# Ledger of designs, part 17: VHH binders against Putative uridine kinase C227.14

Target 1, 235 residues: Putative uridine kinase C227.14, of Schizosaccharomyces pombe (q9utc5)
Amino acid sequence: MALQVDAPDVSSYDELYNRAVELLKHQQRVLIGLAGGPGSGKSTLCAILAKAWNERFGSEIVKIIPMDGFHYSLEELDRFDNPEKARALRGAEWTFDADLFYSLVRLMKKITDRELYAPSFDHAIGDPVVDDICVEPKNRILIFEGNYLLLNKPPWSDACKLYDIKAYLPVEHSVARARVAHRHLVSGLCATEEEAIERTDRNDMINLTFVEKNMVTPDIVLQQLRLKTVKTSSL
Short names: E, the ipSAE of ESMFold2; O, the ipSAE of OpenDDE; V2, 0.75 times the mean of E and O plus 0.25 times the DockQ between their complexes.

## First folded at step 7 (VHH)

Design s41 (from d8e with K97A; framework vhh_7yz9_2; at its last look DockQ between E and O 0.77; V2 from the best seeds 0.00; counts 0 for: pae E 7.0 > 2)
Fold by ESMFold2, look of step 8:
Structure s41 (fold): chain B 235 residues (1-235), chain A 118 residues (1-118)
Amino acid sequence: as target 1 above (235 residues)
Amino acid sequence: QWQLVESGGGLVQAGGSLRLSCTASGFTFSRYYMGWYRQTAGNEREWVAFITWGGKTTYADSVKGRFTISRDNAKNTVYLQMNSLKPEDTAVYYCAAIRYETGSFDYWGQGTPVTVSS
């Protein structure tokens, strides 16, 4: 098992693991596109899965490639027709370099016998860092994770043709709204709860709805993490 | 329309050096992995070197320590400095770009021949 859970009725993580392991019998590299809107908890889930699966295999077989590294830099956003709008709505689909993302997915699928690199996002600087994530031949399972990985719009939809497994982590809107607003407060982006909710509604919740309305059909719909799962299971 | 044009090949004595260049046009050069490949008659093309968007390099074992790939994104040009050449390095050398467009990962130039005499 990749993940220990409190009850046997939660099987979607096991299904994802079992499909990935079965594909490894027939191909060197397995690509998982794991999407979820803002506030879904997808980054936390991916970190838990990668840790559990890597421990199971005794090697770094899983590498996570977050979509965060594919933000246009602030310098690039300043070259947009309306830079102030681009910065204000950072996180919207069009503020990511989707063409670069698609190019990297194609490269990682095709070339499995040498080191390749992906950008990361440096939260201290608030900008991407080129070539910061090293993908090695031993990384036979790549989990791409982000808001727009299953978006039915080129080139995101072209990348979907390359994932071996398309996974989606849904979130109830009230839960997402509360989580994102809280994150805006804790991070210091917003000074008050009212300000955080207003910002969440005008940006993050619009992005969540956009994804839900324009998504390709996933292969697996994942269950949300339970508190007991993260506290009571060894990883 | 996009193009890759190699140059700098020729005849050289063993132990000598050559510098190959490849100029790209018609696409955004700085967003691509660039590479060099080579081919001898009757054989498959063999990878020689990669260089990433950010300048990290990787090399085939047969050329490590002798060849250096570099890029000048402002000039849309990638280079291969080949030192300590051996007769076994005789081949046609091709520049390649990994394109992001659907269904096409590599584009090849016309090639530039390199002959290393013993």
Scores: ipSAE 0.016, ipTM 0.526, lowest interface PAE 7.0, mean pLDDT 84
Fold by ESMFold2-Fast, scan of step 7:
Structure s41 (fold): chain B 235 residues (1-235), chain A 118 residues (1-118)
Amino acid sequence: as target 1 above (235 residues)
Amino acid sequence: QWQLVESGGGLVQAGGSLRLSCTASGFTFSRYYMGWYRQTAGNEREWVAFITWGGKTTYADSVKGRFTISRDNAKNTVYLQMNSLKPEDTAVYYCAAIRYETGSFDYWGQGTPVTVSS
């Protein structure tokens, strides 16, 4: 993954860092909920922040916990009342185990003296990997990242009360659409640009709008990093 | 109706072994983190062992190397194998299923007493 990106304005990232460092002076662990819709670049941003902050601290103080690890498995979706719909709309809020997510946020805020485990998501297999992420006592800053983290709906809204800092990464719709469509092509999920755009419009863009319409107020709004340009052709 | 039932407690001589079992009724252990805790009269519950949904384990320093936690998800049962028991291990042992589920937090069993004689 590309770790070399130039931010045109880094003030929001410095603010996030300074708030987290201040909180570490009087609590053992700081929880950051970093939300953004599909195509916002939040996963890339989180990786950059973790690397930079760990380097500044000289230790692995930061651990990232992706919401994607909390997808229902394909096996579990096939047990839904409408498996075809569940598979077609995978990525929608109701295709995640929000109760498990809230449970893990609660445990990780309360328990700081022993190892805890969170699932990851394997995009090649298309399923969660149980216990793949180990959170150790040395990980004093946890960055949870995902689409629905700031959703104003239980239990996501209950998890919001546990974050020390709520951060949001907005994205322009045209930019998000182009990025997601390109990813669908490159990953082989879609064979053509036309299929990729149609899939993006039918699922990912609906999810982006849903997030924007239904989120709680963030503490910090983050600026987009300058990333590689994604291009799509108009039909 | 969702409940945890502990069994296997009792009296044992120092250096002996006991195996505790905890079985879920009305729900499955899948996607629950499971723990064993113990409590002596006048003290708060003390964490003993923890097992994740995927079977990762952690232990309190006082029991590490002597106790083993395991789970059988098909039987909805979590176990605590206690070896080389000491009088200091005398306590009421509690099983806990740790998860938020549709408005409810952690589920606890009623406890099973363990007495280790010198």
Scores: ipSAE 0.615, ipTM 0.820, lowest interface PAE 1.4, mean pLDDT 87
Fold by OpenDDE, look of step 8:
Structure s41 (fold): chain B 235 residues (1-235), chain A 118 residues (1-118)
Amino acid sequence: as target 1 above (235 residues)
Amino acid sequence: QWQLVESGGGLVQAGGSLRLSCTASGFTFSRYYMGWYRQTAGNEREWVAFITWGGKTTYADSVKGRFTISRDNAKNTVYLQMNSLKPEDTAVYYCAAIRYETGSFDYWGQGTPVTVSS
């Protein structure tokens, strides 16, 4: 079943693009904070936008920086007061190194004339990879994407002040729930569907609600990508 | 209180080498990016080399292949090995760090002078 991404309702994405390009007329780098809860499709959207915009500019002008790279490592979680809880609730706001994230955002805001690096997250390992994402001077649009990027809590809120554009990708809870549960199962994080659903409800849905209730006002609300299930006609 | 103290500057002949050191105190050194800048009289400070907390390095084009930045987290020290020095490398060299705890971006040492004679 090939998921064909229908051309997104072009209006909110075009608006985001136009705002970014307008800012580039007056500044060297634009920072976009794109928040979405678990299962919102933010990573997929960012990838699509980055590709489209890079093609349009004729260069790698857009760089995506996922928040996932700022997870505390498993080793770091083991140093928490309750390591079991920390691991069980990994993905919650407090299981990220928000200070490190804020520091990196500040660096990328101020330093535009040299290479900088951000961590990625290796899902196979289950840990961040330090300095895995290279941000170059040619990358003039940085899209930070993650759950808590617009959180109205320090230091996340401090990072929010540095974004030129705050974007939010809402999602229906039922859709998010299904997507996240499926992801947990497919990734092998959970062995059974039941376990996947339980984890989703216990962690991810709570996190989603938390994000929705505690976010700063976004500058732009983005539309969901319409994924059409193309029924591969069994020829 | 946060402190950066540079050392190792001095007079050297063209083609010579120097090693600068910057020792940090008052913060968790391993969590900070470190950099070297240089400034000549009447000019703005220019970046020379940068090193991430993970040890990735970047260099200004003018010093690539000649300078090496490194760090020793156990000693809270960042180094700048300067080889094949040129008269145009003459400047006051400053160590820089960022602090996320205070919200301040750049903290600077007092600088160490480097003079390269022809």
Scores: ipSAE 0.286, ipTM 0.689, lowest interface PAE 2.0, mean pLDDT 90
ESMFold2 (binder alone), look of step 8: mean pLDDT 82; pTM 0.824

Design s45 (from d8e with Y33F; framework vhh_7yz9_2)
Fold by ESMFold2-Fast, scan of step 7:
Structure s45 (fold): chain B 235 residues (1-235), chain A 118 residues (1-118)
Amino acid sequence: as target 1 above (235 residues)
Amino acid sequence: QWQLVESGGGLVQAGGSLRLSCTASGFTFSRYFMGWYRQTAGNEREWVAFITWGGKTTYADSVKGRFTISRDNAKNTVYLQMNSLKPEDTAVYYCAKIRYETGSFDYWGQGTPVTVSS
């Protein structure tokens, strides 16, 4: 099986790049908030953009800051009023430390001449790794990516005022559902396809709908990168 | 109710050292980034140093190499070790929680004055 990625829509991606480059002429750092619901492919897209833009600049100008690093830890969820609900619905916006996220966005916008640190998320352990991402002065374009970045709800909405560019990656519900269910099955989080679909419908798809209905207007709507799967021969 | 209580300020000669302490209560200290800020008469508060949950530190240029921020989570305390003090370090020093919180009041402590003689 071979997977191929088609070229992205030139207008949306070149517009995003050109806006960022123009802003760099007038400020030391540019913050891009890139949102998309579960299954949108935003993490893959951000990795592709970072690689492409770093190659264009000839340096590591882009650093990605995933919202996933801001999950409450499993230990912290166990201290919630309803720990079973908190664990079952992990991934809902209230299971993220939005106040810490907003605080770090503020610091990274204001402090550009020193190293700052953000957490990452370790999927094998299922918990954040503190201080795992180092943001250096050379990282003049920060791409924050996550489900809830553009929510019209404090403190997410306050963070929206700090982004120089708000970008959104939409996804068709059927595509998102299939992608998320597949990840749940392959990762071992769910033992069967039926369990994976049910979990996706009861959590991830609700979160996708929540994002779509409660977001601020983005500056740029990005086109999905077209992934083509070439069928392996039966032989 | 939460509190931040700074101590350790005073009068010191140029080239001397002081250690500031800030003891926190009423919140889970280990879940907060902590920092030190300072304010001189007629100027806005400026950041001096930050420390993360994992102990990573960030310093302002004016103090890098001379000041060291550290924390002791068992004692709910953050410290600022100030070496090679200069007259321009004269200020009121404030301990702060580096975290936005909806429904919270002031994130600053009471402050501790530091005066460095020429």
Scores: ipSAE 0.506, ipTM 0.774, lowest interface PAE 2.1, mean pLDDT 86

Design s47 (from d8e with Y33L; framework vhh_7yz9_2)
Fold by ESMFold2-Fast, scan of step 7:
Structure s47 (fold): chain B 235 residues (1-235), chain A 118 residues (1-118)
Amino acid sequence: as target 1 above (235 residues)
Amino acid sequence: QWQLVESGGGLVQAGGSLRLSCTASGFTFSRYLMGWYRQTAGNEREWVAFITWGGKTTYADSVKGRFTISRDNAKNTVYLQMNSLKPEDTAVYYCAKIRYETGSFDYWGQGTPVTVSS
């Protein structure tokens, strides 16, 4: 049967795709640093781009490396000078292992013929999973995604020198607030909508404004993901 | 403060084996990438092997299948088991903490010399 369905409009990101493909003619691996504040939709966008571009190439050429894998664990936060503050403000720049992040970006740019490993983040448990992401030689386009990737502060700013493309996904504050508050409710981090909104305003929205005020200039500013109607067939 | 103490180097004949050890002290031995590097006379330091906190390993082509890097996180120790040694493996071997600190990757440790005779 023929159908008309709403689907992500990936063509809005063809400029980013074409820049990456052009660079692949001259180098074995392309690093894209894709930044956006909390609630920007960057993780969703990256997943859609990876799927679409991998289908277009016919192989797993794209691998996503989330910055979230580089959170300090809850156990590590409990060893900070003020553990309660560290837990309450988890998601702030200083609650990430930025040194480990930069070290892996550097290695992944330099070493392209061997397997390398990065941590992931398990949102159900609320902690990083060590060595969960395997980067192989076939992964010639790495998309690093996270809040602080374009931050004008070492070592984030040093990682910016290693990205071939710096991309930024802006978001309206009201949209970001709604998305983050919803996530806090669904994940069980907050029990009520009121608690979720208050937590979002006291942490995530502060982080969003911090990113906006302290980032380096991106090479490309991305549009929010939109849907388009397409005619498809099950034949 | 970080201190790395290397040991296990020496003289060995081609085809022989050596086990190098590197013990870290001072700051917490946490999620650091650890590695071994070597330097031959007149050349820059080259990497030999990396190991993640979880024990995943990456090797240089020149040593793959002959050397094994491992770690004991409880003892804050990293090892390099070197088998089927060749004269070309003659070098000073350095233990390294592979983390960005103060704007650069720094090698830590005094080095341990390995001489492989033919």
Scores: ipSAE 0.511, ipTM 0.758, lowest interface PAE 1.8, mean pLDDT 87

Design s50 (from d8e with Y32N; framework vhh_7yz9_2)
Fold by ESMFold2-Fast, scan of step 7:
Structure s50 (fold): chain B 235 residues (1-235), chain A 118 residues (1-118)
Amino acid sequence: as target 1 above (235 residues)
Amino acid sequence: QWQLVESGGGLVQAGGSLRLSCTASGFTFSRNYMGWYRQTAGNEREWVAFITWGGKTTYADSVKGRFTISRDNAKNTVYLQMNSLKPEDTAVYYCAKIRYETGSFDYWGQGTPVTVSS
């Protein structure tokens, strides 16, 4: 499947690429912290960037590390003082193992000559998959992506000191709400559009506002991509 | 609230083996990355080995092929199996949790001394 990107949405990504390439001349590994609230499209964007940059380099130079792998497990949430609240508000910053996240950012910046491992998140079972992402010496550009990466609160703020580039993907509230509500509906989490909107407003939109109000200044503000799927005709 | 208690050190002849143990108590053992460090007189602490919750391991070049780190999550215990010991392995060995604070590893207790005679 072919994806096309509008030209006006490319300039900020070219700037990000050029900054990363310049840094690679002076250091073995470049760390990019790419933040955006729920519904911003950051995961999709990161996949597009990794594919494009790996093609440009002719090797797997880019590895993506999603913050979602650092969710507390369901068993860990059940050990919180209020397990029902922890499960209901999963996705809030306090439902992530920020200590583990910062520890791995630090290790991956310092140790570049051997394999290191990060967890992923399995949405079907609703839990992290331990050690699922292998970071190798050939992965000289690491893109960390997540809601709270640029948060102005320890240890997220400590991780910000380790990123070589801080990138932020803003999203309009109405767009974010529509995207997240649709996801809740199609996943079967909500049975109706009204229920999906209510859930989105009570959790995801609060998280988006929290990110917007509490982040450090990014180095680069990224433009939203306008994506089109194109098929070639045999005509 | 975190406590790490190291044991298993002692005096051993060159070429011998020792197994160090570190038992953790406290709330957050479940997904911590754990490591072993060592310190010789007059030198800074140096990293020896790391282990993830799932058992993936990483070793310093000086010990690779001779030392094995492992963990028993049900017993809240981390081990360091040291084989083919050399006099230069003489040090105090510390069990550590990898932490976010100050960019350093977190140490608890007094460590366990290892002396390797020639």
Scores: ipSAE 0.478, ipTM 0.737, lowest interface PAE 2.0, mean pLDDT 85

Design s61 (from d8e with T58I; framework vhh_7yz9_2)
Fold by ESMFold2-Fast, scan of step 7:
Structure s61 (fold): chain B 235 residues (1-235), chain A 118 residues (1-118)
Amino acid sequence: as target 1 above (235 residues)
Amino acid sequence: QWQLVESGGGLVQAGGSLRLSCTASGFTFSRYYMGWYRQTAGNEREWVAFITWGGKTIYADSVKGRFTISRDNAKNTVYLQMNSLKPEDTAVYYCAKIRYETGSFDYWGQGTPVTVSS
């Protein structure tokens, strides 16, 4: 039986897919740097694209590497000159191990014939998980996603030279603010809606503006995900 | 700002074993990869093995099954256990930190020479 359902319109990203597939004709691995500020929906978009493109290609050709895995741990932040400030402003560019990020981007571009490992981020404990993401030779399209990937500042700017495609996902400030505040409330980071909004304004919205003002020119500007009606078979 | 000091090289007969050590100093707590490279006479430097901070290992095909890389994070030390050594393993072995840093080198010092004879 065919059923009508609303699903993400992944065809709006076919230009990005086609650019990546074309590059695969001439190189073993394609690196996509997909940047967007807090609340842009980049993580959700990347998950949807990876699923859709892996199905379209018929294998797990896409692997996502979140920048979030490169947070300094809480223990590392406590060794900063001002630990209270470092914890309060966690998520700011300087609270990420950008040198480690660049080093792994460089390594993953060079070594394509064996397994490599990247950290993930555990939202429940609030710390990176070492070696949690395995990148295999079959993963010929790597999507790096994060706030600061396109930042015009070393070593982020050095990483930009390694991406085959620089993609940017813009978001309206009001939409980003609402999404981030909601996340802070439901995750338990903030106890009240008022507290969540205040925290979002004092940290996340500042980071969004910082990204917008300090990024290199992207190769492609992505639109926000939209739904379309599709026919699918359901039991 | 940081140093890597290699040791443990020497002369060994074909089929023998050596254990190389590399101690890091000047580093803050870091999740960097560590690796071993070697340079043979007349050739470019080639990578031998990498180890992640969590202990995952990656080996070059030329040494798979013969060499074992390991680390002791408490001692800031990386090891390379070399077994079933061949004359073609003769090289100067370098320890490297696989992490970008402004003004840093991928490796430090003269390395530790290994000569395999038969």
Scores: ipSAE 0.522, ipTM 0.761, lowest interface PAE 1.7, mean pLDDT 86

Design s69 (from d8e, 13 letters changed; framework vhh_vobarilizumab_d1)
Fold by ESMFold2-Fast, scan of step 7:
Structure s69 (fold): chain B 235 residues (1-235), chain A 118 residues (1-118)
Amino acid sequence: as target 1 above (235 residues)
Amino acid sequence: EVQLVESGGGLVQPGGSLRLSCAASGFTFSRYYMAWYRQAPGKGRELVAFITWGGKTTYADSVKGRFTISRDNAKNTLYLQMNSLRPEDTAVYYCAKIRYETGSFDYWGQGTLVTVSS
């Protein structure tokens, strides 16, 4: 029997899909830089797009590479001039290894015929996991996602020259604040709603504003993910 | 100052083996991806193999199963073990550090010549 359920409206992103598909006719790999501030929902969106587009192609053509894998390790932060500040403000642009990120973007654009590796970030461990993401030749669409991907400062701006498509996911400040605060509460990082809001305001909201003020012009501005009612069958 | 010094090249018969070494100095070797490239006369540079921080290795299809890249972080040395050599492997082999600093290119050593005779 057919069911009616609420599901992500992936067709609202068909413009991005169609641009990537057109580029694949003329090159072996397409790089999408998908930026959004904290609380924008970019990681959730990217996961949904990868699943939907891989289903459309009938293969694992899409691979996501989160910027989060490029955090400086806790040991590296402890070698900063002010380790306490570096740990307290972890998530700020300067707490990421932007040079390493640019280097891997460059390699992944040029080398398409063999396996390449990127780090992931394990929130339970609190550190990057080296070589955790394998990019294979079959992964012809790479979606890099992160807060600072479109920053107008080296080396982020150098990486922008390598993306085939620069996509930006804006979010209303009140929505971002609520989402991030909720995440801090649910993850156990903060014990109360008040603590979660305070932490969000002193770090994440500052980072969101920093992104908005310092980004290059994107090629496409994405809509927030919406749900629609669809008919499905599980016969 | 970054320095990469290759050694171990030479003349070898088809089917033979050679082990290339690259002595690195002037940077924290264990922190960086390292690679071997080669350039045959009249051809562009080709990535032969690279090795990540975690020891994951990647090889060109033409050398896969015959060459092995490895690193010794205590000695700041990168290696390329080349087995079952073919005339097509004749090239100058270069050691490279992937540079993470902005506005910079990969550091290349001076190269070491490998000649596989007919």
Scores: ipSAE 0.382, ipTM 0.690, lowest interface PAE 2.3, mean pLDDT 88

